# VHH binders against UDP-N-acetylglucosamine transferase subunit ALG13 (ALG13), part 2

Target 1, 122 residues: UDP-N-acetylglucosamine transferase subunit ALG13 (ALG13), of Homo sapiens (Human) (q9np73r231to352)
Amino acid sequence: LFRKLTAKDASCLFRAISEQLFCSQVHHLEIRKACVSYMRENQQTFESYVEGSFEKYLERLGDPKESAGQLEIRALSLIYNRDFILYRFPGKPPTYVTDNGYEDKILLCYSSSGHYDSVYSK
Key: E = the ipSAE of ESMFold2; O = the ipSAE of OpenDDE; V2 = 0.75 times the mean of E and O plus 0.25 times the DockQ between their complexes.

## First folded at step 1 (VHH)

Design f10 (framework vhh_h_nbbcii10_fgla)
Fold by ESMFold2-Fast, scan of step 1:
Structure f10 (fold): chain B 122 residues (1-122), chain A 128 residues (1-128)
Amino acid sequence: as target 1 above (122 residues)
Amino acid sequence: QVQLVESGGGLVQPGGSLRLSCAASGFTFSSYSDYALGWFRQAPGQGLEAVAAISGSGDSTYYADSVKGRFTISRDNSKNTLYLQMNSLRAEDTAVYYCAAKYELWGSTYRPEDFDYWGQGTLVTVSS
């Protein structure tokens, strides 16, 4: 396994996913916007995981300075038809964050500091 | 389960040499090993300092500036053992030396917090 580092900013989840999908981090803003749009269109699925105003949550999520996490991973799994495998603990098996039955996977590494990087095997 | 056991520490005079060994179990030393190995030290009253590291593939090594040219890290796959050959020892090298292992991922660093498995340590004292 290889860990490909992403820029150390709040968009790191979207950068790591961009790398997996497009072999480049440059599409992270497009992915962020797709995530926001999908969650807005599927509010009933996601609103119960958000404290307070769902619309204000999405407004913040649209800002590149705001971090994203597992709720967004669940949305992105459905958007891109891939299940997410997350490497958190070195020397331990990864966490299967989603299991929607998709054949294709997105492999990420998550550090305790809240940073996401891409993982690939060639 | 990964287990590391250090040996070879002791008292040595300045300018002398010493070789530390770290016996690993729970994984094998190979070109395709998922584990990077390193040596760290902690001097009296100080924090952990990275000394040397060798990649899981064995094709990359790291040395702290304070030990470059004096210390050599190596592995023996037939014995599943990591070595640190220490030459031209100085009083400042006095420390407890730890063997450590981490699951190696592309782009990983060799900071203490990056390592998952640690040996118990072996004391090296450089004194006349």
Scores: ipSAE 0.000, ipTM 0.106, lowest interface PAE 16.2, mean pLDDT 80

Design f11 (framework vhh_h_nbbcii10_fgla; at its last look DockQ between E and O 0.04; V2 from the best seeds 0.00; counts 0 for: pae E 10.0 > 2, placed apart)
Fold by ESMFold2, look of step 2:
Structure f11 (fold): chain B 122 residues (1-122), chain A 127 residues (1-127)
Amino acid sequence: as target 1 above (122 residues)
Amino acid sequence: QVQLVESGGGLVQPGGSLRLSCAASGFTFSYDSSYALGWFRQAPGQGLEAVAAISTSGGSTYYADSVKGRFTISRDNSKNTLYLQMNSLRAEDTAVYYCAAVEWYSGDLYPSHYDYWGQGTLVTVSS
């Protein structure tokens, strides 16, 4: 497997997803906006996972300086019809982060520092 | 940041039972249910030994051969709390027990795969 590095910033999840979907990291802002819009339009699906105001959570998520994680991955899996597979340790099998039954996958690796990169095979 | 706090250790007689708890906190809703958890122990004068591990969903459990059939690992994801039910305790179970956590992994018995560690709780099994 081959790792494609992403910029080390708070948008690294969205950059890695942009790389997988479009072979380019440049669309990370559009993907973040799509994530926020989807969660807002599907509030009943996501609001139970958010402590406090859901709208305030989404306002913060829309800021490119805010990190993203599992709830955003769950939304992105539904938006793009792909399940997420995560590699964390060399030589160990990956894990499914989502299991929605999609044929297509997004392959990521995740470092202990909280950074996401894209993964692919030849 | 994830914090791990063990509790439930103490003195118990051979053949007795004890239940350990490990409360995980620092979890945000963006990261709900993403942590696999494990128990590790260190007996007096010995190295670190794996005891049990449990996946993020709780659907997969792993046990060291020395505790199979006697210990049961479980978790309550709504409280991010890990448990270890210890039955039929023996003197060789005397150790400091540590809980450990790792994000985005199914869990296993390899201590190097765990990023967060508690400070430990002492279990003493003696007559």
Scores: ipSAE 0.005, ipTM 0.282, lowest interface PAE 10.0, mean pLDDT 80
Fold by ESMFold2-Fast, scan of step 1:
Structure f11 (fold): chain B 122 residues (1-122), chain A 127 residues (1-127)
Amino acid sequence: as target 1 above (122 residues)
Amino acid sequence: QVQLVESGGGLVQPGGSLRLSCAASGFTFSYDSSYALGWFRQAPGQGLEAVAAISTSGGSTYYADSVKGRFTISRDNSKNTLYLQMNSLRAEDTAVYYCAAVEWYSGDLYPSHYDYWGQGTLVTVSS
């Protein structure tokens, strides 16, 4: 497996996904925007997993300086019709993050500092 | 931010029981979250020892040989709480007990794999 490094910023999840979808990290802001819009449209699915105001959560998520995580991955799986597989530790099996039955996958790597990188299989 | 807070420690006689709780905040158990949880302990004069671990969904559990058959790890995803039921306690179980969490992993008994740690709760087993 090959690890494609993403920029070390708060948008790294969206950059890693952009790399998997488009072979380029430049679409990370569009992916973030799509995520916010999808979650707003499906508020009743996601609001129970957010502490406090859901609208305030989405307002923060729309800021490119805010990090994204597990809830956003669930939304992005549905948006892009891909299941997520995440590699954590060398030599250990990956986490099958979603299992929505999608044939196409998004492969990510996660480091202990909260950073996401893209992964490619040979 | 991620926080883990242990409770339930105290003094107990050999052969007694205690239940430890670990309340998690800043992340959720309820949305099929990939957080494995574990209990680790440090006895006087010893290093950090694994006790038990539980997978993200609670479908898999792991126990150190020293506690198998006596301790039970469980999680309540609706309450964001991890538990350790300790039965048939022995003097050798005296330790500070820590709960820990690791993101994007199924769990194991290696402390170095865990990212988030509580402050610990003291369990003393003595007559």
Scores: ipSAE 0.386, ipTM 0.696, lowest interface PAE 2.1, mean pLDDT 87
Fold by OpenDDE, look of step 2:
Structure f11 (fold): chain B 122 residues (1-122), chain A 127 residues (1-127)
Amino acid sequence: as target 1 above (122 residues)
Amino acid sequence: QVQLVESGGGLVQPGGSLRLSCAASGFTFSYDSSYALGWFRQAPGQGLEAVAAISTSGGSTYYADSVKGRFTISRDNSKNTLYLQMNSLRAEDTAVYYCAAVEWYSGDLYPSHYDYWGQGTLVTVSS
């Protein structure tokens, strides 16, 4: 396994996903927007995981300065028909964050500092 | 949490040899952990520069041109320790030497790519 470093900012999840999907980080904003739109259209699926106003949550999520996490990963899994495998701890097996039965996978690592990067297998 | 502790620094004459050690904790030196480890140094009044790096996955090594043929980076997985063998030392090798690590990375000679750093150990090469 090797890590392709993404910019250390609030868009790191979407950058890493962009890298996995398109071999480029440049689509992070588009992916973020897609995530927001999908969650909005499927509010009944996601709203129970959000404290407070769901719409306000989505409004914040639309801001490139806002970080994202596992809830968005779940949404993005459904959007792109890919299951997410997350490497969190060195020397430990990864976690299948999503298990929707998709053949295609997205591999990410999540550092102790809360940063997402793309992971590739050799 | 990841911790790196350097040792082995000291005073040495030009042409001499010194071996630095970096004891790592909070992670293990294994293929599945896939850490990149590196040595960096900062001479008085100068910026941080790369010395050497090694990948835990594949064993690739990288060296700065200034130390090629003189320095050797290695690791002992059983001791979870990184080493820097420094031979034919020169006055310009005088610096604080830092051990660094980054997760899931193959390694390179860019300090900004490393997330964990030791406190450093001073190497002084002087006659």
Scores: ipSAE 0.147, ipTM 0.563, lowest interface PAE 2.1, mean pLDDT 92
ESMFold2 (binder alone), look of step 2: mean pLDDT 80; pTM 0.819

Design f2 (framework vhh_h_nbbcii10_fgla)
Fold by ESMFold2-Fast, scan of step 1:
Structure f2 (fold): chain B 122 residues (1-122), chain A 126 residues (1-126)
Amino acid sequence: as target 1 above (122 residues)
Amino acid sequence: QVQLVESGGGLVQPGGSLRLSCAASGFTFSDYSSYALGWFRQAPGQGLEAVAAISWSGGSTYYADSVKGRFTISRDNSKNTLYLQMNSLRAEDTAVYYCAAGLDYYTSYPEDYDYWGQGTLVTVSS
């Protein structure tokens, strides 16, 4: 497995996903916007994972300087029809973050510093 | 051919510091390659254990729980050299330290690394 590095900023999850979908990190803001819109339209699915106001959570998530995580991965899996596989611990099996039955996958690496990179096989 | 050469080992008192260096040849840190680099150690009569690892670009790092907060892994692309800064050294850090390179993905398992240095001895004693 090869790790394709993303820019070190708050959009690293969206950049890593952009790289997997479009072979370029430049679509990260479009992906963030799609994520926010999907979560708003499916509030009942996501609101129980958010502490406090769901509306304020989405307002924050829309800011390019706000980090994203596994809740957003669940939304993005449904938006793009791909299941997410996350490599976290060196030498250990990856985490199957989603298992919605999608044939196509998005492979990510998550470092202990809270950073997301793309992963590619041969 | 890939070659790794360690240096910087020696005798140090508990609480002291040492910086290990690993000079790489046969590849460069500025190449398009995704070499993962790491430090492993072996204490007398013990197996090989992972200490720290860094992705080729330096964007991701790993540290064993026993060294977190005390050791720092870094690289210098201009010198094609990997470093391990060791602070607050303890008697249990006494070991032969090895530099290792893997081509694809960094890991804490020695068997996943393709290239190894000869090792440098670090002794922590009063």
Scores: ipSAE 0.000, ipTM 0.088, lowest interface PAE 17.9, mean pLDDT 79

Design f3 (framework vhh_h_nbbcii10_fgla)
Fold by ESMFold2-Fast, scan of step 1:
Structure f3 (fold): chain B 122 residues (1-122), chain A 126 residues (1-126)
Amino acid sequence: as target 1 above (122 residues)
Amino acid sequence: QVQLVESGGGLVQPGGSLRLSCAASGFTFSSYESYALGWFRQAPGQGLEAVAAISGSGGSTYYADSVKGRFTISRDNSKNTLYLQMNSLRAEDTAVYYCAAELYLRGSTWSEYDYWGQGTLVTVSS
């Protein structure tokens, strides 16, 4: 396994996912929009994880300067039919963030600075 | 309310065995709710040391070099309980053992375990 670096900005989760899906980080804004739309269409599933107004949360999430995290990973797993495996090197086992039974995976690395990168096997 | 309660500690002779249990409440052992479950220890006058960890799915484990081959981490999802089987115990294994959980929480840091038990004392001596 090796780590493919993503641009260090608030969109790094979407960039890392773009890299896994499309071999390019340039689709991160499209992935962000897909995430927002999916969560809006499935409000009943996601609103209990959000403090305060769900609509205000989604408006904020649509901003490229807003970071994303575990809740968005759950949505993206369902959108793209892939389960997420997170590596937090060193000293910890990989984490199966989602386990929806999807054959295809998205492999990510999370650093203590709050940054996501892509991971690839040989 | 999330709670972790350890049990199974005590006094044991060198070469002996102990099984520690950690009963969890307020969340389930699932990749949807837990990222990692682990055992840490703190020997007298020392800092916290990671001993063993198991992923939220149960598919991956980690062991410190000092315990590899002697300790086994496992879990029973139906009982919501984490275990640490400790074999071939040595004097240097004497420590307070803590159960810890890293849960799915929006905005939490991946580098930290979110919840900790109170600890159970393991003393290895003749």
Scores: ipSAE 0.000, ipTM 0.249, lowest interface PAE 10.4, mean pLDDT 82

Design f4 (framework vhh_h_nbbcii10_fgla)
Fold by ESMFold2-Fast, scan of step 1:
Formats: C-alpha cells, structure tokens, sequence
Structure f4 (fold): chain B 122 residues (1-122), chain A 128 residues (1-128)
C-alpha cells in the first residue's frame, strides 16, 4: 500500500478525505463544513454519541484548529456514500470504521500521533 | 510514538481487589480533551471482551454486565492516567487486560475496532 502524506495540522482528517475524493487536499474546509451541516441536520442520529452540548460540539468542529475523529468519519461515510477503512498497524488487517454497504471505499492511515494520511493500492 | 502502558496486574485470591493503571508513555499524548478510554480483556481461549469505558469528559461510563457493581473506571487527565478498580474478583476475571484510547472521545464505543491506541496488556490471575 502507498501512503499519500497530508499536511500536519488539525485538519488532517479532512485533508486525507479531500485527497481520496478529489485528488487534492485543498477542499478540506469544504468537507469540514459539509460534515458540520450534515450532523446538525441529522442531530437525532449523532447527538447520542456526543457528551454534553451537541451545539457546542459542532461549534468547535467548525474551527479548523480542532481535530476530528471517528464520529465525523461516520457522518462523512453517509455524506459521500463510501465506507472507511483505517490502517494503523503495518502488516495487520485494517479497521473497518464503517460498514454501510457502500461499494466505494475511502482508505486512510492513522498514526499514533493523531495524524491521518490517505492510502492507495498500486 | 505514544505507548499506552498498563500496570497493577498480578495474582490475587478470589474476593480480592486490584487496581489497574494505564499511563501514556512517550510523545505528547494527552487524555484530557480528545480521548475516550476503555478497558478490554482476553481470557485464555476466549475473544476480546469490552469491560468498561469512560468518555473524554468523564461524564459517561459503561460497564459490562459481568463486572457492573464490582469494577469502577476512572481517569485523571492531569496525570494522563486511566484506572480500573477491581473488587470482589472471581476466577472468571482471569485475563490479560488492555487499555485502549479512542481519538476525539465523542462517544463510548464498545467495539474493539473503534479504538485507535492499545496498550501491551497486563495479566490478572484470580486463583486460590
């Protein structure tokens, strides 16, 4: 597997997804905005996964200095109709973060430093 | 790289108590804002079982039915440490115990596939 590096910042999840969807990391802010909007419009689906105020959670998520994680991956799977596969351990099977039955996949690599990169097969 | 390190395991008699700790070692890993934390165990010849989980804020906790009322999960974000207080231990609690961290910590996932970082495990043996 081939790892395509993303910029090392708090937006790296959205950058890695941008790379998978558009072959460019420049759409990460648009993806973040789409994620926030989708979660707000589907509050009843996502609020049970958020401790405390859902609105404050989304306010923070809209800030490009804030990191995103697996809850956002679940939302993005539904937005883009792709299932997410996460590689963490070289030589081990990946984690199937979503299994919504989508044919198309988004392949990501997650480092212990909290950083996301894109993954491609040769 | 961040390493999660468990400690506090050992041999204990039925009815006894142990406290397990999980501390981040190396890197700039912090439990204070981004991580939900959990304890999993694997008994000899069995699969991995979720034991307890705690949200990033500490406001929500989960316990498996087999340990509810006997085990208490807690965290000290200032010390970057997760704890599992194990009381009234039974032979069936014998297992390797793993701590795990889920990035962002926005929910309490009970599936091993939800967790991003894993410790090396600590053995707990309950026998007379």
Amino acid sequence: as target 1 above (122 residues)
Amino acid sequence: QVQLVESGGGLVQPGGSLRLSCAASGGTFSYSSDYALGWFRQAPGQGLEAVAAISSSGGSTYYADSVKGRFTISRDNSKNTLYLQMNSLRAEDTAVYYCAADYRGSWLPLDEYEYDYWGQGTLVTVSS
Scores: ipSAE 0.000, ipTM 0.284, lowest interface PAE 10.4, mean pLDDT 81

Design f5 (framework vhh_h_nbbcii10_fgla)
Fold by ESMFold2-Fast, scan of step 1:
Structure f5 (fold): chain B 122 residues (1-122), chain A 123 residues (1-123)
Amino acid sequence: as target 1 above (122 residues)
Amino acid sequence: QVQLVESGGGLVQPGGSLRLSCAASGFTFSSYYGYSLGWFRQAPGQGLEAVAAISGSGGSTYYADSVKGRFTISRDNSKNTLYLQMNSLRAEDTAVYYCAKDWGYTLSEYDYWGQGTLVTVSS
């Protein structure tokens, strides 16, 4: 497995996903927007995972300076029809973040600092 | 309180089989808000090695190359238990085996570890 680094910013999850989907990090803002829109349209599915106001959560998530995580990964799995596998460090088993039955996968690496990078088998 | 309790270890001869169990309490097995469950092992004088992992729904599995084809990971939601079926055991499989859970919302290294169960493969 190879780790392809993403820019060190709050949009790193969306950048890592952009890299997996489009071989380029430049679509991270479009992916963030798609995530926010999907979660808003499916509020009943996601609101129970958010503490406090769901609307305020989505307002923050729409800001490219705000980080994203597990809840957003679950939404993105449904949006792009891919299951997410998360590697935390070498030699350790991956976390199967989603398991919706999708054939195609998105492979990510997560560091303890809260940063996401892409992973490839070649 | 999340607890993971491993069992099923023991002394077995080369070529033998064992089934390890990891009984979970303080949470239920669910795919609705995904998590992974896995087995690690630590041989005498060695570092911790990832052995196998299974997704929350059970649809995805991972195996280390050293155990692929010999070990099978599975889960039983009705018993809230994770299993590792170990076949064709070799001396190099001698280790303390640990069950680990990645708490569904936490993205750190595996947060919940059991106490381990010793597997000794010797004649």
Scores: ipSAE 0.011, ipTM 0.330, lowest interface PAE 9.3, mean pLDDT 79

Design f6 (framework vhh_h_nbbcii10_fgla)
Fold by ESMFold2-Fast, scan of step 1:
Structure f6 (fold): chain B 122 residues (1-122), chain A 125 residues (1-125)
Amino acid sequence: as target 1 above (122 residues)
Amino acid sequence: QVQLVESGGGLVQPGGSLRLSCAASGFTFSEYSTYALGWFRQAPGQGLEAVAAIYSSGGSTYYADSVKGRFTISRDNSKNTLYLQMNSLRAEDTAVYYCAARDSYWTIPSQYDYWGQGTLVTVSS
């Protein structure tokens, strides 16, 4: 396993996913937009994970200066038909964040500073 | 390892003020951190309730309707510390207060990865 670093900004989750899907971080804003749109179209599925106004949550999520995490990973798993595997701790087994039965995976590394990078196997 | 340690709890009179602190170790606060930081409380006989959350340094915040206008959440990245300033305290604010850390913004307790041990706040005459 080797880690490919993403830019250290609020879009690092979307950058890491862009890298896994397209071999380039440049699509992170498109991925963020897809995530927001999917969650809005599937409000019944996601609104129970958000306290307060779901629409205000999505408005905030659409701002490229706002961070994203595991709720967004759940949405992105369904959008891209991939299950997410997250490496958190050196030497520890990964966390299977989603288990929707998809054959293809997205492998991410989450650092203790709250940053996402891409992971590749041989 | 990731560790969160709360302090500042105690006995306070109704209408009083108290400031809670949460010191983090094993990870750092930064402008580029994806960590969501929050305060939760559990009153006697009640479930865990989200009180306040802050998404990034000086960024988006959440407050429960019961505390809006009275409580202020803030973070000091240089000290790796989260704060909750509690003003105009009421008997209903009596609870064990927990700080928690997460890699994205939401106020549901089950979404937070790291939790402190809790600090008791008692509001009583």
Scores: ipSAE 0.000, ipTM 0.166, lowest interface PAE 12.9, mean pLDDT 79

Design f7 (framework vhh_h_nbbcii10_fgla)
Fold by ESMFold2-Fast, scan of step 1:
Structure f7 (fold): chain B 122 residues (1-122), chain A 125 residues (1-125)
Amino acid sequence: as target 1 above (122 residues)
Amino acid sequence: QVQLVESGGGLVQPGGSLRLSCAASGFTFSSYWDYALGWFRQAPGQGLEAVAAISGSGGSTYYADSVKGRFTISRDNSKNTLYLQMNSLRAEDTAVYYCAAGTYYLEDSREYDYWGQGTLVTVSS
């Protein structure tokens, strides 16, 4: 396994995904925007995972200073037609965060500090 | 007991070459969770820096900018041994070289689980 480090900021999930999709972290704002738009368009699917106002949640998610996580991974899996594999523990097999039957995968590493990096097996 | 043992260090003149070996015991490179393997060095009075690393599958490699084109990392799973071929050596390559094993391919020494004791490489005339 090869870990490609992302910038240590609130956009690290989107940066890690950008690296997997485009070989560059620079598209993280575009990915964040796509995520917000998709979740808004599919509110009934996602609002049950959010406490309080869904619209306020999406307003915050659109801010680059706001962290993202598992709910956003579910949306991004559907947007990009890839299943997410998450490496969390050294010496252990990864977790399949999504299993939608997609051929292509996005491989991420999650540290206990709440940070996402990209992973390459080859 | 897990152990990594470096060998192949020594004194060499500028422009010369050395091949470092790291023999692993107490675990195997072909285990269910393959180990990422790397070489780190510490020059006199300096901190530890990453030199080269190779993924658990052997398909991906990392090299520090200071050694690209001069050093080559390789592994032999059948011999449970990691290698560093060092060519065109310079005085600034003088350091204690450590091999390390971890689950992830990382430039951060704090993420590696097992470490050797180090082997000294001195480049001088």
Scores: ipSAE 0.000, ipTM 0.130, lowest interface PAE 13.2, mean pLDDT 81

Design f8 (framework vhh_h_nbbcii10_fgla)
Fold by ESMFold2-Fast, scan of step 1:
Structure f8 (fold): chain B 122 residues (1-122), chain A 127 residues (1-127)
Amino acid sequence: as target 1 above (122 residues)
Amino acid sequence: QVQLVESGGGLVQPGGSLRLSCAASGRTFSDYSGYALGWFRQAPGQGLEAVAAISWSGGSTYYADSVKGRFTISRDNSKNTLYLQMNSLRAEDTAVYYCAADEFYGLRYTPSEYDYWGQGTLVTVSS
């Protein structure tokens, strides 16, 4: 497995996904916007996972300075029709974050510092 | 990495009370904003089931219907410790109790959503 590093910022989840989908991190803001829109459109599915106001959560999520995580991964799985496999270092078995039955996968690495990178098979 | 260690299990009579503790070591809750925490149990001959869960701030809690009104989940982020206060214990509460942690800051209560697990502590409710 090959780990491709993403920029060290709060948008790293969306950057890692952009890299998997488009071979470039430059689409991370568009992926973030798609995520926010999808979650708002499907509020009943996601609101129970959010502490406090769902609308305030989405307002924060729309800010590129705010980090994203596993809830957003669930939304992105449905948006892009891919299941997410998350590798945790050091050497923890990968977590199948989603299991929607999609053939195509997105492979991510998550570090203890709260950072997401892309993973590729070699 | 987070390591979770449970304590407080033991033998107790029906109607009794017990308090379980789960201590995090290494890089702890304070190193990761948003750790959701939960208690799960496995009774003899049964699968793993959710007992209670608590969000990072403590503002949201979940309880299984079988324990609602009898058990209370709480956390002390300054001590990196999760608690489960168990009152009015029944024979059906006999199980190995596990604490678990996830980096999600909202409430979670499915075992597959939790990444870090303790080794478990046995609670036996028997005369």
Scores: ipSAE 0.000, ipTM 0.200, lowest interface PAE 10.8, mean pLDDT 80

Design f9 (framework vhh_h_nbbcii10_fgla)
Fold by ESMFold2-Fast, scan of step 1:
Structure f9 (fold): chain B 122 residues (1-122), chain A 125 residues (1-125)
Amino acid sequence: as target 1 above (122 residues)
Amino acid sequence: QVQLVESGGGLVQPGGSLRLSCAASGFTFSSYDTYALGWFRQAPGQGLEAVAAISYSGGSTYYADSVKGRFTISRDNSKNTLYLQMNSLRAEDTAVYYCATSPFWDLYSGEYDYWGQGTLVTVSS
């Protein structure tokens, strides 16, 4: 397994996903926008996981300077019909973050600093 | 077109110095596709040899045993440029020097993506 690095910024989750879907990080803003739109359209599903105003949360999530996490991973799994597999520790088996029954996967590496990269087999 | 452009090669006497530059044309350096940047050389009648490599942050560097203490690799991500400072040059350093990019650090496990056209360095009296 090889790790393909993403830019070290707040958009790294969306960059890593862009890489898995399109072989390029350039679509990270479109993916972020799709995530915000999906969560707004499915407010009843996601709002209970958010403290305070859901609309304020989505306003912040639309800002490229804001980081994304597990709640966004769950939304993105449903948007792209892929389950997320997360490699966290060298030499250890990965974590299946979602298990929606999708055959296609998105393989990510997560470091303790909160950074996401893409994973490929050579 | 998208490519790397090497410059700075030329004729120099033994013991002299040269600084090579590698500039991105049509793309910019990032921690994504240009995580590892390296210099490779091919001497007359020989195969390709890795000379030096540097990670995006500069926190990791590699040097071939033949150039340790004489060559220094550096990068300027704001200028999309990779450098190789070559001091105490020897006749054995005569080669065409190429720069290349890789999203992976390990020179032996990683694949180098963009390659330049090369710049000739000749060390002779």
Scores: ipSAE 0.000, ipTM 0.082, lowest interface PAE 19.5, mean pLDDT 80

Design j1 (framework vhh_5j56_2)
Fold by ESMFold2-Fast, scan of step 1:
Structure j1 (fold): chain B 122 residues (1-122), chain A 127 residues (1-127)
Amino acid sequence: as target 1 above (122 residues)
Amino acid sequence: QVQLVESGGGLVQPGGSLRLSCVASGFTFSSYDYYAIGWFRQAPGKEREGLSSISGSYGGSTSYSDSVKGRFTISRDNAKNTVYLQMNSLKPEDTAVYYCAADLYWRGSEDYSYDYWGQGTQVTVSS
């Protein structure tokens, strides 16, 4: 397995996904926007996982300075038709964050500092 | 400093129910900075038994030992940094000290296991 580092900013999840989808981190803002739009259009699916106002949550998520996490991974899995595999701990098996039955995968590495990087296998 | 504190144990009659709570400090559930959190029990003179676990993934994959499957349910509340064990249809053989444990890291030279343990909470099932 090979780890490709992403820029250390609040957009690192979207950067790591951009790298998996497009071989470039430059599409991270477009992926963030797609995530926000999808979650807004599918409010019934996501609102129960959000504390307080769902609309305020999405307004924050649209800000490039705000971090994203596993709720956003669930939305992105459905948007891009890929299941997410997360490598967190050396020597331990990865976590299958989503299991929607998609053949194609997105492989990510999450560090204890709260940072996402892209992973390549084979 | 990582700490786990169990509560909710007590005396209950056969067929009764209890909900155990495990409050974690020193790491955050909503950031998913853990591999798994599990419930274990140990009765006097017996070995420690694994009962149930919940993974640190958003989906929260759960597992149960055959002795408790269908009777016990594990869940988490990220806002409260708490894991629960809902115990239904309790039997006298469920009498034990119940422990919460967190698996946060691979420790290198040892096979990975639960790194942090609470002090335990006593559950007694008797009429």
Scores: ipSAE 0.000, ipTM 0.155, lowest interface PAE 14.9, mean pLDDT 82

